# Designs tried in a protein design chat: VH-VL binders against b0r6t4. Part 31

Target 1, 212 residues: b0r6t4
Amino acid sequence: MARFGVDEAGKGPVLGSMFAAAVAGDPAAVPDGVADSKRLSADRRAELDDRVRASMRVGVAEVPVDRIDDPETDMNTLTVAAQADALGRVVADGMAGYVDAGDVNEQRFGRRVANRVAADVAVTAEHGADDEYDLVAAASIVAKVARDAHVDALAAAFDADIGSGYPSDSTTREFLAAYVREHGELPECARASWQTSRDALGAAEQSALDEF
Key: E = the ipSAE of ESMFold2; O = the ipSAE of OpenDDE; V2 = 0.75 times the mean of E and O plus 0.25 times the DockQ between their complexes.

## First folded at step 12 (VH-VL; framework fv_oberotatug)

Design k5 (at its last look DockQ between E and O 0.05; V2 from the best seeds 0.00; counts 0 for: pae E 6.0 > 2, placed apart)
Fold by OpenDDE, look of step 12:
Structure k5 (fold): chain C 212 residues (1-212), chain A 123 residues (1-123), chain B 107 residues (1-107)
Amino acid sequence: as target 1 above (212 residues)
Amino acid sequence: EVQLVESGGGLVKPGGSLRLSCAASGFRFSDAWMSWVRQAPGKGLEWVGRIKSKYDGEYTDYAAPVQGRFTISRDDSKNTLYLQMNSLKTEDTAVYYCTTRYRDESGYYFDYWGQGTLVTVSS
Amino acid sequence: DVQMTQSPSSLSASVGDRVTITCRASQGISSALSWYQQRPGKAPNLLIYDASSLESGVPSRFSGSGSGTDFTLTISTLQPEDFATYYCQQANSFPLTFGQGTKVEIK
């Protein structure tokens, strides 16, 4: 029986999109070395991504910044939608699998994902599923690689080092601060609803007042 | 049955403070976006602010007229929404409504309003 | 801020009439528009969300249309209980903003 794994990357960053990935196939056919994407180098992840895509059915969904900043959305709903979108691309009726739970309530998350998929599938959501199920680990790698490529593209577009895009990354914070000082507004790739973005805008405004 | 019941309204002098409460029941309060909307006597609706769910970091947003003076908070253990109003002005006089945007497990959308509580700021 | 402008501010109509209310946004808001009805002394009730989705329990005589900047609320056949004030609200960007309202009065 064909199974699937689903995970997402880029939920926490202040810059760029979030990505979800679904991998469907035989768990026994998952390439060796597939593990939590955070434990792998970028190059190794890229290699494994190629191997996964060569041997498994893969679907990827993107949640852009404008959707993230939509006042009527929440990250839980967007995660569900993204996972369901990715999953819908690789599944058929009767399939079952695991998803990394993006909600505090695993059961609710699983149901919500399943309900948004057109096919009749059995979805089990668990926290840390990428550490337990190889297909979810594979999905985690695919999502991370997609995220990394997206960040690289952003960096290239700005011709600047934007860091990882996470709030804790000093390079990201410095980029935002500099951009706001220069342009008086956030870059298009910045999630405006994030506190990090608001802080950058606030800091620039304060500095302007101090110069007055 | 979903219920939102506002309380804490009353007469207050300019510069004074007041805290409104909204008691929620009949739904998973912790999952809901909660907002305050006010309406001055004989006037239109004005969005005051909103607080998202704890899952979303309880991010808050405010309308410019109340920014820095009003604070929205929530206690999910008590199913209660709060509006702390400081440095009140006469133009803050209004009926204050507690509102919710709620999605169930299937993603179905719900919108609910309380009956409002009157705040009068007058010397 | 996104300004919402309703038209007209008020109108008089009779039972059975077709009523149309428009709402214009100062910038594109996609379909992030809701319509509310408020009767005197009552809290607002949601009629339409996402520009054209009918809220549960709302009569089918109410409909919403539009996207981007121009939106319309239509009451196909006005009923006695429909005499009220109607508001549009955008939820595309913060701060959330309402139109100034349209009062539908009895002719």
Scores: ipSAE 0.028, ipTM 0.607, lowest interface PAE 3.5, mean pLDDT 91
Fold by ESMFold2, look of step 12:
Structure k5 (fold): chain C 212 residues (1-212), chain A 123 residues (1-123), chain B 107 residues (1-107)
Amino acid sequence: as target 1 above (212 residues)
Amino acid sequence: EVQLVESGGGLVKPGGSLRLSCAASGFRFSDAWMSWVRQAPGKGLEWVGRIKSKYDGEYTDYAAPVQGRFTISRDDSKNTLYLQMNSLKTEDTAVYYCTTRYRDESGYYFDYWGQGTLVTVSS
Amino acid sequence: DVQMTQSPSSLSASVGDRVTITCRASQGISSALSWYQQRPGKAPNLLIYDASSLESGVPSRFSGSGSGTDFTLTISTLQPEDFATYYCQQANSFPLTFGQGTKVEIK
């Protein structure tokens, strides 16, 4: 019988949007290989994404940098909203499924997601659900592929190597430092509320002070 | 199962320093806003400070009595929250609790608590 | 800072009694109030959040009510494990503040 899985990607990067994805359909129709989603190459994820979309209903939601940086929001609430938006695009009344919990309290997270979906659905939230449920693993792949495409589009827009967009990526940090040095401000794709962004601005200010 | 385990408490003279740690398990630590709450012997609860998740910028806020002396930090790779306490005063003597900070649309609540670690500041 | 005043500071009660504890905020805090129970020698645990919402696993004999500045915690039928100190906490504004506590003692 038809079920759903939901996950998100891009919660931690300093650059770009977060994405949530929902996958709905018969669990038996989920392509082989989704269970290893965390260890897959970008090319393999793209192949599986194509297969998932060919056999399943798919919904995707984006949370852009401007919303992430709004001090009136927080990432756990934004994750709830994004998952609910993605899920609402693919479900009908009476469906049940699993979501990857983005909150300390799994039951609270699941209730918040369900309450934001217009359809009457049963949501079970679990930490690490993408490791346990093939539909959630499929959703993880879809969300990561959407994030990958977003990063590629940003790199093209800035005509630069921006790395993965994560704070731990030295290419990403080098891009930020170079951009702030050249322009005196963060690129539009940078999450200003991240410590990595604040560090880049602070370093540029210190360098200007030292030159004076 | 959510677990929070504090350590690092002990006896220290005024002006000294201690670093407390809180080992977390049973949830995705990187998603959590974390707090320290303290309780002086025989007294009530007092909020010490908070650190947001890395996804919300890791911003910290402190209660006035500890501002500038205490520093909250986190290491998400070790699932550990820290409290660096410098320039300790006898008034800082308390059991220190590590807590998770639930936020909903109407406020912030402490839904999970560790068992606490005792810090005694005396000459 | 928002000051939280609990009443009474202590009370004596018997198993089976109805117990009511009040908490008053020095300014309006809407429903941003929680209640905690602390048994002797133990860490506090959350009972009520958002003024009236029962935390998962908390017995239904506990209830909370109120909004604005005046809040109550009620224990409908006191049990032996309910002898503890109870704290309210406002979450409307920083610094977050607690009431001074109400000790519920066995008569």
Scores: ipSAE 0.081, ipTM 0.658, lowest interface PAE 6.0, mean pLDDT 89
ESMFold2 (binder alone), look of step 12: mean pLDDT 91; pTM 0.930

Design k6 (at its last look DockQ between E and O 0.65; V2 from the best seeds 0.00; counts 0 for: pae E 2.3 > 2)
Fold by OpenDDE, look of step 12:
Structure k6 (fold): chain C 212 residues (1-212), chain A 123 residues (1-123), chain B 107 residues (1-107)
Amino acid sequence: as target 1 above (212 residues)
Amino acid sequence: EVQLVESGGGLVKPGGSLRLSCAASGFRFSDAWMSWVRQAPGKGLEWVGRIKSKYDGEYTDYAAPVQGRFTISRDDSKNTLYLQMNSLKTEDTAVYYCTTEYRDESGRYFDYWGQGTLVTVSS
Amino acid sequence: DVQMTQSPSSLSASVGDRVTITCRASQGISSALSWYQQRPGKAPNLLIYDASSLESGVPSRFSGSGSGTDFTLTISTLQPEDFATYYCQQANSFPLTFGQGTKVEIK
């Protein structure tokens, strides 16, 4: 029976898009090393991503910053939509699998994802599913690699080190601060609805006031 | 199973301070929006405030009666929600509930509740 | 603020009765209305969300209807465990607000 796994990457960052990935196939055919995805280097992840893509059906969905900042939505809803979008690309009627739950209620999350997929599939959502199911781990790797590539592209576009894009990353915070200081506004890749972004804007305003 | 356990309630004098905690388990706490709702003895429910998840900017909102006096925070590494209450008033006397706040396309609601902790403000 | 007014504040009913509780919003709140049940000495429990959606695990004898400003919670056949206080809550605008509550007592 064909199975699938779904996960996402990039929920927490202040910079850039979120990505969801779906991997469908035989769980036994998942490349060795995928199960240890949390401890993988970026290079190792990239290697495993290639192996997964070569042996499995893979779907990837992107949630851009403008959608993330849309006041009419929230990250939970966007996660459901993104997972469903990715999943819809690889599934057919009768398939079943696991998704990483992004809701307090796992069952509700799974139901919401399933309801957004056109195919009749059985979706089971669990917290920490990437630690338990190889296909979800594979999906996690694919999503992370997609996210990494996205961040690299952003860095190249700005010709700057933007860090990981996470609020806790000093490089990311420094980039934002510098950008706002220089341009008087956030970069397009910044999630304006994030406190980190607001802090950067506030700091710049304060600095301007102190100069007077 | 989702569990929310409030603690930190007790007797405090007007003008005093108290910090409540809510220990969460049975779900990925970092994904959840969290709210405090209180209920004065023999009265109805009153929303106190909320804190969004880190994935939604971790912003806080407060009801007017507690604005400037209460602060909501969270420690995702400890799966704990906090309510710092300063400048307490007698009218703040209530059972305080921590709740998960669910949101979707249709709206928002409180789907899981703790059993509450009693705060009594009295001279 | 959006005021939520419930009617009645209390009612007496018998097991097997049909019970109807009304909630009126001071302004339009679309379908952003939830119903909660609170048994004596217990925390509230979610019954209905989005005006008419039944929360998982809630008995089918509970139903919600309405949109805009007028909403209704209905218990088709009251059971012994249904004697409690019920609250409506709007989430259309901040601050989030509850109705005063409706206490359903045994006749």
Scores: ipSAE 0.745, ipTM 0.888, lowest interface PAE 0.7, mean pLDDT 95
Fold by ESMFold2, look of step 12:
Order: C-alpha cells, then sequence, then structure tokens
Structure k6 (fold): chain C 212 residues (1-212), chain A 123 residues (1-123), chain B 107 residues (1-107)
C-alpha cells in the first residue's frame, strides 16, 4: 500500500536555498539505514539517496534566497508551500502519510500542506517525524542531498570555499566577510534577512568609516 | 503538549525596571513568532509587541505606548522569550501573557497563550 | 488604527439561551477577524479565526459570521462553561487591535 513522507533541509543556513522532498511508495521498499540520517556522511547520504530514488517516487522543491528574503513571506509559510509542491509531484488521490511539522501547531501545518496539494490526501504532521517514520527519514535524506548538491554548485559558481552555508561554520562566515569587503554587497546566495548577513554588512560599513 | 509559562512579575515602583521570561515547550521554538499581550485589571486585551523567528530575522515591533521603554528578545537555545521593561509607569500595571502568533494568507491570530504573570507598578 | 467596537459590553443569560455578540470594525477588514474566550482568572483561548472557522476543539455550538465591518459570534445553546468574557480581534492591518470585550454572566 503506497504512503508518503515529506521533510525539508536548509531552513537554518545563511547561504543558499531551502529544499523540501517527498518520498512515496510502499513503506517496505524503504532502504535500510535511513533512520540515522542526521549522523550520515555526505557520501553515505548520496548512496542512500540513490537507493531511495531507485525504489520510490521522489519529488523535490527548491525555495531560493529571493523568496526567503521577500518581506511579504515568512519561512513557515514557505516551508508549507515547498512541502506541498514536493508532495504534489508524487501523490494520487486517497494516499496518506506523514510530514515533518515546520511550524508551532502540527495540525494546522498539516492542514495547510494538504490544502495546497491538488490530490485528495490525508496529511499527518508531527514534530520530529523524521525520527519516527522511515518514509520521512528517506525524504530527509533526499532533501539534504539536494541541498548538498546546491552548496557544491554555489562553491563552483563563486570559485570559492563557502563551507556548509550555516552561520556556525567559520568558513561560511569568512566567505561572507571577504565577499562584502571586496564587493561592498552580499553575494546573491546570502540570505540578507539573517543576522549573519547583517553582521557582515555592518562590519564592512564600520571598517569603511574607520579608514579616515 | 504546547506550554508557555511566564515568570518574573511582581511589584515595582514607577520608573523601575522588570524582566519577564516565558519558557516554551512542546514545539520548535525557533519556528515561532512570539508576542506579548497585556491586560490591565478589569480591562481588555492590549497587544504590546512581537519578535519574529530567527528564520525571519528576529525583528521586533512594539505598540506606541511602550516604544523605547520595552525590549523583546529571545534565546532559542533555552526556548525562552524575554520582555525587558524599563521606565515603568502605573499604566503598565497588567497581567502579561506570552503568545504564539499564527500566520497565514488571511492574517494573524494568537493561538497559544501562557497563563500570565502580574506586573504591578505602584508608588 | 482600526477601532473594534463590541456590543453589548455585558449581558446576563441562562444556561440554554442563545447568545449573540457583535463586533464592528471602523473600516473594512474583509474576513480577518478572530474571537477569543477568557474565563475568569484564565488566559484567553482562540475560538474562531477568519471570521467563521472554528479552532480545533471548539464545540459546534459556537459559530461566527460576517465580513467587511460587521461580525457576529453566536452561542446557540449556552453551557455553564461558556460564562466568560469574549473578545474580537482584527488582523487586517497593523497594529493588531481588540474589541473592548463582552462579559457573559449568569442571569
Amino acid sequence: as target 1 above (212 residues)
Amino acid sequence: EVQLVESGGGLVKPGGSLRLSCAASGFRFSDAWMSWVRQAPGKGLEWVGRIKSKYDGEYTDYAAPVQGRFTISRDDSKNTLYLQMNSLKTEDTAVYYCTTEYRDESGRYFDYWGQGTLVTVSS
Amino acid sequence: DVQMTQSPSSLSASVGDRVTITCRASQGISSALSWYQQRPGKAPNLLIYDASSLESGVPSRFSGSGSGTDFTLTISTLQPEDFATYYCQQANSFPLTFGQGTKVEIK
């Protein structure tokens, strides 16, 4: 019996897109090893992603930086939209499944996702669903692999080591600082609304003032 | 189970300061926009201010009567919302509630409420 | 600012009565209107959002209607737990504003 799982990756980084992924199919077909996606190396995640795509239906949706920074939106609403887009690519009427809740109220989050999907589906949203349901864990892996590929493409496009794109990564912070010093503005891949980005701009402004 | 627990209320003289805390559990605090709403004894509800989630820049907004005197902050590592109240006036006497702000295409509403903490400003 | 005016400010009613509370906005707010219940000594609870949609767990005896400037909360068959103060709130424009409240008391 076909079911689905949905998750997102890249909600917290200062660089690049957020991704949502949906995985649909027989839960028994989910590859072994998806349950520990948070502790997997990038190579191991890529291997599991290949297996998931070989045995399951997969949908992926990207939320780019310009949508993330749009002041008329918010990240929780963007998460709903991305999960619904990913899910809509793989489901049919009558399917049921779990999504990782990306907002405070699980039931309202699930309802918002379901309402944006054209097919008639039953969505159950739970916090930490990727820890409880193999299909959601599989979706987590797919979303993370899509994010990893995105970060690799950004590094290539900037011809630079950009780190993981997370604020806690010193390589990421140094890339931002250097780019702003050299160009006077944030790189296009930086989320301008993040504190890390505001700090980089502020530091460059202060350094320019100190050059008197 | 979603829980919001305010603390730090008490008696303070006009011109004094007080810091309120709101401990949150049962949801991902980092996803939440948070608000403070107050209620003077025997009176209605008044919005005080809000702070957006870290994913929306942690920007704050305040009602005009408290602008420049109150500061809202959050510590996502402790799942805690704060309200720093300075230059307190007798009209600030109220029960202070922390709330979560539900947002969608139709507007915004306050879906989870703490039980409140009483602040009394009296000489 | 959008001024929200509730009517009546208080009323007395018996268990089993039908109770109607109105809320008027000083300008059009489409359907961006919510209702809250506050029992004595307790925090408010959201009852209705988007003018007419019931929050999860709210009994079906509660209903909301209206759009634009005129809105109504109805309790079809008042129960003992419904003696409380009710507030409307507009979310169409900043700052968010509440009505002054309607106290429903035992007759």
Scores: ipSAE 0.538, ipTM 0.802, lowest interface PAE 2.3, mean pLDDT 91
ESMFold2 (binder alone), look of step 12: mean pLDDT 92; pTM 0.937

## First folded at step 13 (VH-VL; framework fv_oberotatug)

Design m1 (at its last look DockQ between E and O 0.90; V2 from the best seeds 0.67)
Fold by OpenDDE, look of step 13:
Structure m1 (fold): chain C 212 residues (1-212), chain A 123 residues (1-123), chain B 107 residues (1-107)
Amino acid sequence: as target 1 above (212 residues)
Amino acid sequence: EVQLVESGGGLVKPGGSLRLSCAASGFRFSDAWMSWVRQAPGKGLEWVGRIKSKYDGETTDYAAPVQGRFTISRDDSKNTLYLQMNSLKTEDTAVYYCTTEYRYESGYYFDYWGQGTLVTVSS
Amino acid sequence: DVQMTQSPSSLSASVGDRVTITCRASQGISSALSWYQQRPGKAPNLLIYDASSLESGVPSRFSGSGSGTDFTLTISTLQPEDFATYYCQQANSFPLTFGQGTKVEIK
């Protein structure tokens, strides 16, 4: 019976979109070497992504910055929606699989994802599912690679090193600080609701005041 | 299994300060919105305040009676929620519960609760 | 603030009885209403959310209804473990507020 795995990448960054990916197929057919995307190099992930796409059904969904910053939404709801969107692209009635749980209540998360998928599927959500189920690990890789490509595209658009986009990345923080100093506003790819973004704006404002 | 364990309660004089902690386990704490709800002895439930996840800006909201005196914070690396209580009043005497807060389309609900910790403010 | 008023404040019932508790909001809150159960010496437990949705693990004898300003919690057949205090909570506006509670006691 065909199974599926679903995961997301880019939940934490201050720059750019979040991505969810769904991988459907025979768990036994998952390429060797598929593991938690955090344990792989970017190049290795890209290689495995190609192999997964060649052997599995793959769906990817993007959650853009404007949706993330929408006060009428929250990241948990957006995670559910993104996973369901990705999953809906690869599933049919009667399929079952696992998703990485993005909720306190795993069962609730699974139910919410399933309810947003048109097909009648059985969704089991678990925390750390990418460490336990190969199809979820594959989905994690696909989501990560999509995220990486997105960040690369942003860097190219700005003709600047924007780093990984994570708040802990000094390159990302430096990029934001410099951009705000130059333009007086956040770049479009910055999640304005993030504290990192607010800090950048605050720092620029303070600097302006100090000049008087 | 989801578990929330409050600590830090005790006896304090009016005007004093106290910091409560809530240790979370059994779920990815960083994903959760968290709230404090208190209950005075023999009385009903009163929402104290909330903190969103880092993915939603980690913003805080407070009930008017505690605004300016209480501060909610979190340390995701320690799976811990905090409630810093300053300028305590006798009317702050209550069992304090930490809760997970979940947003459905209809609104905000408290789906998991700790067993609470008692704070007594008395001269 | 949205004030929540429960009725009655207390009631006596026997095992097997049908119990009904009402909650009224001072303004329209759509379906943003939850019900909690608190047993003596215990923390509250979520029973109903979104006015009528049963929380996972809650027995089917519990049900919620209502919309706008008037809401009802029903226990179809009261069980020994159901003797507790019940609270409604509006989830629509901040500050989030609770009803004063309804204590269900043994007759």
Scores: ipSAE 0.515, ipTM 0.837, lowest interface PAE 1.3, mean pLDDT 94
Fold by ESMFold2, look of step 13:
Structure m1 (fold): chain C 212 residues (1-212), chain A 123 residues (1-123), chain B 107 residues (1-107)
Amino acid sequence: as target 1 above (212 residues)
Amino acid sequence: EVQLVESGGGLVKPGGSLRLSCAASGFRFSDAWMSWVRQAPGKGLEWVGRIKSKYDGETTDYAAPVQGRFTISRDDSKNTLYLQMNSLKTEDTAVYYCTTEYRYESGYYFDYWGQGTLVTVSS
Amino acid sequence: DVQMTQSPSSLSASVGDRVTITCRASQGISSALSWYQQRPGKAPNLLIYDASSLESGVPSRFSGSGSGTDFTLTISTLQPEDFATYYCQQANSFPLTFGQGTKVEIK
């Protein structure tokens, strides 16, 4: 019987979009090796993504920086919306499946996802669902690969090494600082509402005062 | 099961400092917005302040009576929320509750509560 | 700040009674209102959010209504465990503020 799994990637970066992915089909058709998605190299993830897309239905939804920066919402709400959008592309009435819960309350998260999907579906949300369910692990791979491709496209657009896009990545912080020094503003790919971005603007202001 | 356990309360003299901790379990702490709410003995509830998740900028907001004296922080690697209280006044005497904060539409709600820890400020 | 005024400040009731508590905001807050129950010596529990939405695990005898400035909490058939203090909270704007509480006591 066809079922589904849903997960997201890119909640934590200061640069670029967040992605959700849904994978639907026969659980027995899920490629071997998806269970270790968090431990995989980028090349191995890309290989598994190809196999997942060959054997399963796949939906992907993107949440761009301007939505992430909107003060009228929050990341938990955006995660619900993205998962529901991705899931809606692949499900039909009567399907059931698992999603990785992005909220303190698992049942609340699952209810919110189900309510945003037009098809009549049964959603079970669990913390760490990608560790327990192969379809969710497959969705995690698809979301991460979509995020990886997005980061590659950003690096190409800026002709720069931007790192992973995470605040903890020194390459990412160096890119952000250098861009603000040269242009006097954040790059469009930076999440302006985030502390890392505010720090970069503040540091540039201090450096400008010292030079003046 | 969501669980919030406060600690660090006690007796302190006016002008003193105290740090409260709230240990969280049963959920992914990094997803949560966290708040402190206090209740003076025999009185009602008063919001103290909050800290958003790292995914929403990890910013803090404080109630006016504690602004500049109290600092909220979090350590996601330890699943722990902190309240650093400086320049304590007798008016700060209360049970301090750790809460999760839930945003729904335009509203902010406190869905999970710890059992609280008592802070007494007296000479 | 948005001031929240509850009525009554206390009431006496018997098991089985219908109890209504009101909460008035000093300015419009749309539906951004929650209700909490606090039993003696215990932490508060969320009952209702967004004026009328029942929190998971809360008995259906609790209901909320209202919008704008005037809100009510209703307990349709009071049970022994419902003797407690009830607080409303405006959830619309910072600082988040609570009503002064309504104590529901046994007759």
Scores: ipSAE 0.666, ipTM 0.846, lowest interface PAE 1.5, mean pLDDT 92
ESMFold2 (binder alone), look of step 13: mean pLDDT 92; pTM 0.934

Design m2 (at its last look DockQ between E and O 0.87; V2 from the best seeds 0.77)
Fold by OpenDDE, look of step 13:
Structure m2 (fold): chain C 212 residues (1-212), chain A 123 residues (1-123), chain B 107 residues (1-107)
Amino acid sequence: as target 1 above (212 residues)
Amino acid sequence: EVQLVESGGGLVKPGGSLRLSCAASGFRFSDAWMSWVRQAPGKGLEWVGRIKSYYDGETTDYAAPVQGRFTISRDDSKNTLYLQMNSLKTEDTAVYYCTTEYRDESGYYFDYWGQGTLVTVSS
Amino acid sequence: DVQMTQSPSSLSASVGDRVTITCRASQGISSALSWYQQRPGKAPNLLIYDASSLESGVPSRFSGSGSGTDFTLTISTLQPEDFATYYCQQANSFPLTFGQGTKVEIK
């Protein structure tokens, strides 16, 4: 019986979009190696992504930076919306599956996702679902690969090494600092609501003051 | 199972300071907005303040009576919420509850609560 | 600030009774209204959110209704465990505010 798995990637970065992915099909048909998605290299992940796309139904949704920074929403709601959007692309009435829960209440998260999907589907949300269900693991891979491609595209657009986009990445922090020093503002791909972004702006402001 | 456990309450003199902690378990703490709600003895519930998740900027908001005196913070690595209370007043005497705060299309509400910790401010 | 006024402040009822508690907001809050139950010596529990949505695990004898400024919590058939204090909370604007509470006591 056809089932589905849903997950997201890029929730934590200061740069770029978040992505959700849905994978639908026979859990037994999930390519070998997908279950170890957290330990995969980018190249191996890309290879598995190709195999998943070749054998399963795949949907991907993007949450851009401007939506992430929108004070009228929140990351949980955006995660629900993104997962539902991705899921809606691959499901039909009567299907059931698992999603990685982004809510304190797993049941509520699942319900919210299901309510945003046009098709009548049974959604079960669990924390760490990508570690337990192969279709969710597959979705995690697809989301991560989409995120990786997005970061690569950003790097190309800036003609600069922007790192992984995560706050803990020194390359990302250096890129932000340099960009703000040069332009006096954050790059468009920076999530302004992140403390990392605020710190970059604050540091530049302080530097300017020190010159006087 | 979601669990919130407050600690740090006790007796303190006016003008004193106290730091409350809330240990969270049973969910991914880093995803949750967290609030403090207090209840004076024999009285109703009063929102104290909130802190958003890391993914929403980890910004804080406070009720006017505690603005400038109380500070909410979190340590996601320890699954712990904090309430630093300075310049305490007698009217701050209350049971302090740690709560998860949820936001959806319907607004803001508190879906999970700890059992509270009593703070008594008295000379 | 949005003031929430509950009515009554207290009521006496018997097991099996229908109980109705009202909450009025000082301004329109759409459906951004939640109800909480607090048993003696316990922490509050969420019963209703979005004015009429029943929280998971809450018995169906609890129901909420209303929009704008006037809201109602109804317990269709009061049970022994329902003797408690109930609070409404507006979820529309900051600061978040609660009603003063309604104590449901045993007759």
Scores: ipSAE 0.813, ipTM 0.913, lowest interface PAE 0.6, mean pLDDT 95
Fold by ESMFold2, look of step 13:
Structure m2 (fold): chain C 212 residues (1-212), chain A 123 residues (1-123), chain B 107 residues (1-107)
Amino acid sequence: as target 1 above (212 residues)
Amino acid sequence: EVQLVESGGGLVKPGGSLRLSCAASGFRFSDAWMSWVRQAPGKGLEWVGRIKSYYDGETTDYAAPVQGRFTISRDDSKNTLYLQMNSLKTEDTAVYYCTTEYRDESGYYFDYWGQGTLVTVSS
Amino acid sequence: DVQMTQSPSSLSASVGDRVTITCRASQGISSALSWYQQRPGKAPNLLIYDASSLESGVPSRFSGSGSGTDFTLTISTLQPEDFATYYCQQANSFPLTFGQGTKVEIK
C-alpha cells in the first residue's frame, strides 16, 4: 500500500530558505542507503535524490527568508505549512504516513499538518522520524538536495563563498561580517530576525566607532 | 514525556536577587517558546514574561510590573530556562511556573507546565 | 491591556451536575481564548485552546464556546476530579492576561 514521509531541511541556517519535502509510494521501493542520510556526501545525496524521484512521488515546498522574518508567524507554524504543502502535492485519500515533528507536541504537529491537506490522510508525527522511517529519510534527502541547490544559487548571486549558511560555519560568519562591514546592512539572504544576524550588525557598529 | 522542573526558589529580602532555573526534557528544547507564569498565594495566575525559540530569534517580552528587573534567558545546550529576578519586592512573592508557550494564528497558549517553585520576598 | 472577567468567582455543585463558567474580554479577541484547570496544590493544565478546541487527553465532558468578547466553559457531567479552580486566558495580544479564576466546590 502507498504511504508517505515528510521532512524539512534548512531550519537552522542563518542564510537562505527552509525546504520541506514529501515522498510517497511503496516503502519497499525506497532506494537502499537512505537510512544513513545524515552521513552522506553531497554527491551521494544527489544520487539518492535522483533514484527517489525515479521510483517515488515527490513534493517540495520552499519557505523564503522574508516569510521566516515575518513577525506575524513563527518557525513551527511555517514548518507545518511547508510540510502540508509538500505532502498535498503527492497524497491521496486513505494514505497514511510519518512526518518529522517540528513542535514540542508531536500529536498537535501531526493534526496541524493533516488539517492543511485536502485529502483524507492519517498523519503520525514523531521527533526524529527521519532516523526511524525510510520514507522520512528519503524526504530528508530530497529536502537537503533542494537546500544545497538553493545555497549554490545564493553563492552565485553574491559572487562569494557563503559556506553552508549555518551560524556554526566560519565561512558563513565571515561572509556575513564582511558584507555588513562593507554595506552597513545585512545581505537579503540573511534571516534578519535571528541572533546571529543581530550580532553581525552589532560587531560592525563597534568596528565603525574605531574610526573616530 | 514532556517534563519541566523548576528550582531556585526561596526566601529573600526586599531589594534582593534570585535566579530560577527550569530543567526541560522529553522534547527538542530549541523548538520551544518558553514562559514564566506566577501565582501569588491564594490568588490567580499572572504572566511574567517569555522567550522565543532559537529559530524565532530568542527575543523576550515582559509584563510591566517586572520590566527592567527580571531577565529571561535560555541555554539550549543544557535544556534549561532561567529567570533572573533583581530588585525584588514583596508583591513578587509567588509560586513561579515554567511553561511552554504555543503559538498559532489564534494566539498564544501554555500547554506544558512545571510544578512551580516558591519565591517569598519578606523582611 | 485586555481585562478578562470570569463569572462566577465560585460555585458549589454536585457530582453529575452541568457546570457553566463564563469569561468576558474587555475588547474583541476573536477566538483567541484558552481555559485551564488547576487542582489544589497542583500546576494548571490546559483544557481548551482557540475557544473550543480540546487539548489532547482532555475528557469530552469539557467543552468551550464563544468568540469576540464572550466565552463559556461547560462541564457536562461534573466528576469528583473536576473540583478545581478554572482560569480563562486571552491569547490575542500582549500582555497575555488571565481571568481571576472560578472555584468549583462540592455542594
Scores: ipSAE 0.664, ipTM 0.846, lowest interface PAE 1.5, mean pLDDT 91
ESMFold2 (binder alone), look of step 13: mean pLDDT 92; pTM 0.934

